VHH binders against Probable RNA 3'-terminal phosphate cyclase-like protein. Designs and how they scored, part 32

Target 1, 375 residues: Probable RNA 3'-terminal phosphate cyclase-like protein, of Arabidopsis thaliana (Mouse-ear cress) (q9c578)
Amino acid sequence: MVMMKKMKGSQSFRQRLLLSTLSSTPISIDEIRADETIPGLRPHEVNLLRLLEIVTDDAVVDINETGTRLKYKPGTIVGGKNLVHSCSLSRSIGYYLEPLLLLGLFGKKPLSIRLKGITNDPRDASVDTFRSTTLNIIKRFGVPAEDLELKIEARGVAPNGGGEVLLTVPNIKTLSAVHWVEEGMVKKIRGTTFSTRVTSDFEHSMRFAARGIFNNLLPDVHIFQDHRAGAQAGKSPGYGISLAAETTTGCFISADTTVSCERPDETGELDVEKKERSPAEDTGVEVASWLLQEIEKGGVVDSTHQGLLFLLCALSEQDVSKVRVGTLSPYAVETLRNIKEFLGVKFAIKPDPLTGTVILKCTGSGLINLSRKLS
Below, E stands for the ipSAE of ESMFold2; O stands for the ipSAE of OpenDDE; V2 stands for 0.75 times the mean of E and O plus 0.25 times the DockQ between their complexes.

## First folded at step 10 (VHH; framework vhh_podentamig1)

Design i8T (from h57I with V102T; at its last look DockQ between E and O 0.71; V2 from the best seeds 0.62)
Fold by ESMFold2, look of step 10:
Structure i8T (fold): chain B 375 residues (1-375), chain A 118 residues (1-118)
Amino acid sequence: as target 1 above (375 residues)
Amino acid sequence: EVQLVESGGGLVQPGRSLTLSCAASGFTFSSYAYGWYRQAPGKQRELVAAISGGSTIYADSVKGRFTISRDNAKNSIYLQMNSLRPEDTALYYCARGRKYFTTYFDYWGQGTQVTVSS
């Protein structure tokens, strides 16, 4: 008889599935939006389950008639080549990339998968941020750099997407624990603008405005343009900018934003897109200001990467990891709770009021990829 | 009420050592980055060393000879200058700036003179 971990509600769906799969822990989630006008799982959540079926073997998914109850028996993570997945347009590819990056590390085979959908959206980290920042965070934990890649083959924004990326993730045996507490000082800022089915002048305006802010702070600033046309421009008009600051100790701090058409959500209750903004100059100022605010918070990662950082620490070898972050976000606190629930890893948390940052320590769970095959 | 007060300058022969101090008051000490700058006669001010949290940087001309440090209990920043050379002769300023950056400093002390000569 298989015992299932019992859970309720729609919160943390992505992390619950990720941790269930990594820990081989069957789960049963009840009362998924049971009290809402439109109850049950959302299309992007069902789509995540389909992705899990693509990258694992022998997973069992049982959803009741109303979508308010899910029983999930995780499969064995396989990985493989020539995989293709069409992501739901209600969320961006970034929603799927975060769990997929971790799952791919613990597969039988290296993962190579093509993801189709929305590449840039304000609600999830953009594919540019994954390339500039997220992959570098993962590499700190002993993941080979040359085998961890994200290629942007086409861009797509809300509502109709049409973007495409190729993700390559090596399979590894273990993650290394880290001692990562020195933020350093900002030495350079890099960025990428994009535009799809709009004038590339929007990119020039965003770059100019951001440069105007950064030129008063440091000399090494480069923002590259990525204007897409034809099939590579997807199916909807949009533009955006992704920025990353690199510090003298190798930390990356990021901010990104995307402007696209407003659309109604699938249920009338989801806001999948911010309202269109007026001049592109304002967008450039906003993202630059947001980057500076993230830097000022301190820590070795920005607020949006705290969850990933803690997951990596908790999955690492049975040794102590010690990391510094800015003030814990609500999402980061939720991540710590889910880590404890699935992995049994507890973080010692010590605020540092003199710097406004927080030190976290844990002993990793020691996850080992026993099914790993050398290809 | 922001105040930065340098001390410890003087006349020193080449090859000897000197410690500069900067006492900070009127603001939360840990919220900022700090730097030592110097200005020789007829030259522009140049960064000598900077510190933010535990991270430091140094100008190439002083690497291995100078050490910047801070004492959070005394709200003070120090510059230990070893193996002094005549080229180090300058008015040395303590400065406060944006945390995590080394190029924008908005408050400056009055400076302390360091003269290195035979």
Scores: ipSAE 0.432, ipTM 0.714, lowest interface PAE 1.9, mean pLDDT 89
Fold by OpenDDE, look of step 10:
Structure i8T (fold): chain B 375 residues (1-375), chain A 118 residues (1-118)
Amino acid sequence: as target 1 above (375 residues)
Amino acid sequence: EVQLVESGGGLVQPGRSLTLSCAASGFTFSSYAYGWYRQAPGKQRELVAAISGGSTIYADSVKGRFTISRDNAKNSIYLQMNSLRPEDTALYYCARGRKYFTTYFDYWGQGTQVTVSS
């Protein structure tokens, strides 16, 4: 009888479900926001559970009436072609993409899934960041590049969404351990601006402003425009910019932002403070500056991808992975805790005073996809 | 005040070695990249070598002969120059740059003269 792991609270909900599923460990989570004005699971959390039911077989989800208790028995990861999932609009598609990418790698079949919802939101990594940066990080672990793809078919911003992306993830046997400590130097910057149900002038302003920041730093800078109209523009007005720096050693550092109408807070209270929409130029400068800050932190990934990096290392073959990162983010620290709890993988952490970065080492758990059907 | 002070230049014969030093002050040393430039008479200033984090780059003309290094404890950058050639004769500058970039430098030293002559 596989003993159910008992946990409390709403923290790291997404990671707990992911690791539960990958490790085939049933979990019980109690006291989910039990003391909050609005107790229980959030719409996007419930929606994530539904997504897991789509990509797995024989999963059991039991939520109590108040949503403050969850019992989850993970199923077998199946994958499949032409799957469709409508994401909750309380979080962007990026919220769902992170666990889905990892789950897809270990499915019985390759994964092809259409996700509907919000493509760009300031809370989560945008679909552009996933395409430009996240997928490239995953490829470093031996995932075939030709079968890993994220296509943006329609854009959608808050509050009403209307975006659609097509994700393709190959199923693999095992992830490769990595020795990834060489950061290299920035050789080029790529970016994408988008606009929906607004004039493309916003994109031009952002692009120009961002380019202005980089012009003196390096010559190879290119920011693309992705203006969408009609059905491909979703259901709400907005615009944004995503940037990624590539280094000489194949590292990707990213920053992105989105400007859209405010979503009612999870509490339903519209923080009516009409934050005067910052000029599009300011948005361009802000994200460019953010990218530079992330670059300067060092490491082979940006702060937002540290958690993913550690998950990939932990899930890799039973060999030593060594990676360099900047200052550990709170999310990264929490990720390390969850990895230890579910996978039993411990990281050795060593600061590098010469560079201000941190070296992490671990032995991968050796997760093997035994159910992979040889096509 | 940001300062970069070069030293170690001089007159040497072809085939000999020379080590240049650059002492940095007035800022957090570990937060920046560093480079060595040189300017020969009648020529444009050119990048010789750069170091950022643990990464180094070299001009093709000096690759295999020159080595750039840093010592954070001493706030210093070094350029070990081996197998010197007459064409290496130039005023050598130490420069501070933006971390992880190879083409942007914002502060320069006064330079140290290296002359390679038989």
Scores: ipSAE 0.749, ipTM 0.887, lowest interface PAE 0.4, mean pLDDT 93
ESMFold2 (binder alone), look of step 10: mean pLDDT 84; pTM 0.843

Design i9S (from h57I with T103S; at its last look DockQ between E and O 0.76; V2 from the best seeds 0.70)
Fold by ESMFold2, look of step 10:
Structure i9S (fold): chain B 375 residues (1-375), chain A 118 residues (1-118)
Amino acid sequence: as target 1 above (375 residues)
Amino acid sequence: EVQLVESGGGLVQPGRSLTLSCAASGFTFSSYAYGWYRQAPGKQRELVAAISGGSTIYADSVKGRFTISRDNAKNSIYLQMNSLRPEDTALYYCARGRKYFVSYFDYWGQGTQVTVSS
């Protein structure tokens, strides 16, 4: 008889499925938005389950009629080439990239998958941030650099998307533990502005505003334009900017934002007109300010990457990892709880009052990819 | 009122050591990065060393001989200068910048003279 871990509610859905799959732990989730006007799983959550079925074998997904109950028996992570997945437009490709990057590392075969949907959205990290920052964090844990890549083939923003990326992830045997506490000093800032179905003047305005803030802080600042036209510009007008700071010790700190057309809200008002009136230069100032705030918090990653950092530490070999972060975000605290629940890994947390940062240590769970095929 | 006050300069013979101090006041000391600069007569001001948190940078001409440090309890920054040479003769300034940024500094002390000669 199969023992299922019983859970309730809609919280941590993505992490629960990720950890269920990595730990081979069947789960049963009840009361998914059971008391809401629109109950049950959301389109992006169902779509994530479909992605899991594409990259694994023998997964069993049982959803009741209203979507308020899910029974999930994880399959074996296979990976493979020439895979294509159309992501739900209710969230961005970034929603799916986060768990997929970790799943791909533990597949039978290397993963090469084309993801279609929204590349840039404020609710999720942009595909630029994954390329500039997220992949570099993963490489710290012993993942080969040459085989871990994200190509942006087309951009797409809400509501209609039309973006496309090609993700390649190597399969590995284990993740290495890390000793990563040195923040360094900011040595360069790199960024990308993009625009889809609007003039490239939006990109220029955002870049100019952001550079104006950074010019008094350091000389090595380069923000590139990525204007897309035709099929590569997706199906909706939008623009955005992604920034990453690199430090002298190889840390990457990121911030990004996107402005897009939106569907009418529940009151029937057309929100897109209100947002199209906002100056692009304000967007450039806001993302630059956010980057500076993330840098000032300290740590080897920005607050939005704390969850990924802790997952990597907890999945690593049975050795001690030690990492420094800024103030723990609510999502990071939630991640630590889920890690303990699924992997049995507990982090020792020690504030560092001299720097205003926090040191976390754990012994990794020692996840080993026993099905790895490398010939 | 932001204040950076250098001390510890003087006349010293080649091969000897000297410690410069910079006392900071009027702001939260731990929230900033710090640097030591020097300016010899007729030359441009140049970075000697910088510190932010536990990270340090040194000019090539002083690497291995000079050490920058900070004491948050005393609100002070130090420059330990060993194996001094006549070319180290300069007016030495301490400076403050944004935490984690050491390329540009926004406040400067008045300087302390270091003279290395026989």
Scores: ipSAE 0.622, ipTM 0.827, lowest interface PAE 1.2, mean pLDDT 90
Fold by OpenDDE, look of step 10:
Structure i9S (fold): chain B 375 residues (1-375), chain A 118 residues (1-118)
Amino acid sequence: as target 1 above (375 residues)
Amino acid sequence: EVQLVESGGGLVQPGRSLTLSCAASGFTFSSYAYGWYRQAPGKQRELVAAISGGSTIYADSVKGRFTISRDNAKNSIYLQMNSLRPEDTALYYCARGRKYFVSYFDYWGQGTQVTVSS
């Protein structure tokens, strides 16, 4: 009888579900926001559980009346073609993509799934960042590039969404351990601006401003425009920009931002302070500056992707992975804790005073997809 | 004040070795990239070598012969030049650059003369 792991609180909810599923470990989470004005699971958290039910067989989800307690028995990851999932609008599609990518890798069948919702939001990595950066990181672990794809069919911003993406994830046998410590030099910057239900002039302003920041730093800078209209523009007005720097050693560092109308926060409270929308030019400068800051932190990934990097290392074959990152983010630290708890994988952490970065080493858990069906 | 001071230049015969040093001051040494440039008479200034973090780059003309390194404890950059050739004759400059970028440099030293002649 596989003993249920007992946990408390709402922290790392997404990772706990992911690791529960990958390790086939039933979990019980108590006291989920029990003391908050609005107690219990949030809409996007409940929605994530529904997504897990779609991509797995025989999962059991038990939520109490107040949503403050969850019992989750993970099912077998199946995958499948032509799946469809409507994401909650309380978080962007990026919230769901992260666990879904990893789950898809270990399914019985390859995964093809259409996700509907918000494509770009300042809280989560945008679908553009997933395309430009996240997928490239995953490929480094031996995932076939030809079968890993994220297509943006429609864009959607808060509050009403209307975006659609098509994700394709190959199912693999194992992830490869990596020796990834060479950062290289930035050789090019790529970006994408988007606009929905507003004039494309916003994109032009952002692009021009961002490019202005990079003009003196490197020659190979290109920012694409993705203006959407009609059905492909979703249901709310907005615009944004995503940037990614590629290094000579194949590292990707990213930054993105989105400007859209305010939506009620997780508590349903409307932040009444109408923050005056900053000029589009300022948005361009801001994201460009953010990218530069991330680059300067060092490491083979940006701060946003540290957690994913560690998960990939931990889930890899029983061999040593060695990776270099900048200053550890709080999310990354929490990820390391969760990895230890669910997988028993421990990382050796060694600061590198020469570079100001940190080297992490671990032996992968050796997760093997034994149920993989040859298509 | 940001300062870069080169040393170690001189007159050497072909095939000999020389080590250039650059002492940096007035800023956080570890926060930047560094490079060596050279300018020969009548020629444009060219990048010889650069170092950022653990990564290095070299001009094709010096690859395999020159080695750039740094010592954070000494706030210094070095250029080990082996198998020197007459065409290596130039004024060599130390430069501070932006970390992880290939060709952006904002401060330069005064330079040290390297002359390779029989």
Scores: ipSAE 0.748, ipTM 0.894, lowest interface PAE 0.4, mean pLDDT 94
ESMFold2 (binder alone), look of step 10: mean pLDDT 84; pTM 0.847

## First folded at step 11 (VHH)

Design j13V (from h57I with Y107V; framework vhh_podentamig1; at its last look DockQ between E and O 0.83; V2 from the best seeds 0.71)
Fold by ESMFold2, look of step 11:
Structure j13V (fold): chain B 375 residues (1-375), chain A 118 residues (1-118)
Amino acid sequence: as target 1 above (375 residues)
Amino acid sequence: EVQLVESGGGLVQPGRSLTLSCAASGFTFSSYAYGWYRQAPGKQRELVAAISGGSTIYADSVKGRFTISRDNAKNSIYLQMNSLRPEDTALYYCARGRKYFVTYFDVWGQGTQVTVSS
């Protein structure tokens, strides 16, 4: 008889699979959208399971006919080179990058994988944010910077994608606990605009508007153009801008957006989040404003990276991590619950009234990569 | 009314200490970053020190000698200046900027004169 951790519903699907795999904990999830017009797992969720089968060995996936019940026995994380995965177009490549980056650290071999699909979409972190910010967060936990890389080989946006990235992740033995409470002050802002199958003038307008906001705040602002044509331009028209602020203590705070054609969600329903069309200048001002809002919240990471930060702390060696964040996002709170459920790690949470930020502390679970191959 | 008011300047001999104060009013004090600038006769003004929350930055010429601090309860910013040199002679300004940005400032005080002379 197999003892499985029993759960219900569709929430936290990505984190449940990630934590199941890292902790070698079989899971059974019932009632996945059982009361919805179109019940069961979505295409991007099934696609994530297929990705897990590519990067692990000996995983067992059992899904009932309606997709409302999943039984998952995690495999051994192996990694490897020359891997290719075509991501579902119902979500972007970013949906897969976050769990994959953590899984790759604990693989038998270093990971090198090509991901094909949508590189930029407002529902997930963009590949630009991954490169500018997410990888830097991971490096603070003792991951070597060499061979931790994301290369954007082609751009793709909804609905038809056509983008491609190459992710390289070194394998490691353990993550180091961190003392990361000093936010510093913003010293530079870097950004990237992109355009595919639209005029590159869109990028100029967004860049100009965003720089207009930042010129009153600091002199070291550079926003680069990444216009793609031909084979690298993907299959749909789109544009966007990604911004990152770097602080004097090495913190990165990010914001990005993408404008593309509206598409139905995974169920065939229209996504209720429709973006009003705005002049290209307003898109630049909007993302710049969002970046400033994230900076104002404080903390060593932006609100969208709080979950990753806490996962890294909880997976670290059995030592104390101490980190500062702004107001906890709903996603971050749910992440803390999932961490406790799978790893038994509890965070002490203490508001800091002098700065209006929050300090979190935990003792890491002590995850060790016993299958690591160093040769 | 949004206002910054400096005080504590004066004439002091080299090697001595002086404390500058800046009282803020008309806005939520904790929501901003603050800095001290100075301008010597015939020179461009320069940043001396800045603070946002618990983070600080100092000009190279004053590191180890000057300390910026803040008191949220008193809506005040301070500059402790130790081991003063004649080169520190300047008009010192308090300034306010956006939280976590300490390069450019949007509100300025009138300044307080510091003169270091034998």
Scores: ipSAE 0.601, ipTM 0.814, lowest interface PAE 1.3, mean pLDDT 89
Fold by OpenDDE, look of step 11:
Structure j13V (fold): chain B 375 residues (1-375), chain A 118 residues (1-118)
Amino acid sequence: as target 1 above (375 residues)
Amino acid sequence: EVQLVESGGGLVQPGRSLTLSCAASGFTFSSYAYGWYRQAPGKQRELVAAISGGSTIYADSVKGRFTISRDNAKNSIYLQMNSLRPEDTALYYCARGRKYFVTYFDVWGQGTQVTVSS
C-alpha cells in the first residue's frame, strides 16, 4: 500500500504535484492558505490539476469544499496527440509549461498539446523564454531536439489572454546525466519583442533600447519582432521583450518582461494604482540590464532555470550529474528540498570562491519510462 | 585608480618559455574578465588569450602553447608562453574586460615587450 505523503501549506504546489506524479506518490496537502482572507487553492492551481487529469490516466483529485485540503493520487502519464487545455488566466502558460515538459518526457506516448491562455506575463517565464532557453536546457539531458517544440500560434497578455501555443514533447526512456560546469563566454544575444493590440512602435523602442546596451559588448545581437494582429493578438493590449544569451559552451541565459494592464488581484479588486506604464525604452533597458546581471552571476543557467536544472539532474539516470550555477535562488533551494523529499536525491553543494558560483553534484534517481511504447 | 601593469617580457630564444604577469589594482578583481593582446610591428593588435570565470579562449596561433590563468588572491593574470616562435614577437598587453564576454575590454596596461630571436 503506497503510503500517502502528508504535506501542509500552499508552498511549491506545482512542484509537489509534478514530483508526486513522476514518482507515483499519492499526496495529501492540508492547510492550504487556511489562514488567509481567501483560503484554499487558487484558480491556476485547480486548473493545473485539471491539466494533470488530461495528460494522465486514473488520477484521483479530491478537494474539500473550502479548497484547503487536497488529496491527489497520481495517474499514469499517458501523453497523447492533439490534446487541448485552457489555462487559467491567473497565471501565464509558463506556469503550466514547466511541469508539462517534464511529464511529457515520461509519458506512454509522445505529447502534443495546445495550451490556451496568457503567453507573456512578468510572473512566469514567457513562452519566448521557453523556446529560446528552457527547451535548450532540456536538450542537454538527451532529449531529441527534433521532437521537442513550442510553437506560438497566438499571443495573449493579461487580463483576458487569448494566446495559444502548441507544445510537442517526445517521450523518452531516460534522461542522461550531465557534466555541465563550463559557462563559456557569451557569443551572441537573441531576442524577441512582441506587441498585441498596440502599435509596433513599442517593439521598435524596446529593441532599440536593448540593443543599445549590447552594442558595445558584442557584435552578434539580433532582436526579432513578433507583432501580432487580429485573432493572433489575443484579447488585451500589451508588449514585451525576451532576451537570451548563448555562450560558447552552449549555455543559455535569459531575461524577459511583459507590460500589460493590471490583473485584478485574486480578490477581484483592481489595484488601480495606475502605475504609469514605463516608457517602452525603459523596458528595453531594464530587461537588457537584467540579462547582463544574470550573465554576470555565472552558471550554466540563469536564476529562473536553476530549479528546472536540478529537477532534470535528479530525474536522470543513476549516474552523477555535476552542474554549475550562480547564487542559489529561493526557488532553487525549495526545489532541492522537494527533490529530496520525493525522490530521495541529495545534492552536494560546493561553492567556488574563484568564480563566485556554486557546483552541485547528485546521483540521479534513475527514473525509467517503462510504459513507453516502442513506436 | 584602475590600473593594469604587465611584467615578465624580454628577449628569448626560439623554443624557450616565458611567463608574463599582469597586476591589477583599483577595482574588484574577481568581477571582470581578462585578456592578453599582442601587437607586432606593422600589425594590428590581436587577442592572444582571454579568461572569464573558469573559461578560457585562445587564438589559433597560440593554442596548445600558451596558457592564460588568474590568481584572485594576488589580483594577477598570467600568460605562460611555451615553445616560443619568432612570430610571437610583439608588445603584449594585459586587458580588463566584461565578465563572460569574449572581446570587450575597457582597461589596458602599458604593455611588455616579448622578443623571440635566435
Scores: ipSAE 0.730, ipTM 0.885, lowest interface PAE 0.5, mean pLDDT 93
ESMFold2 (binder alone), look of step 11: mean pLDDT 87; pTM 0.882

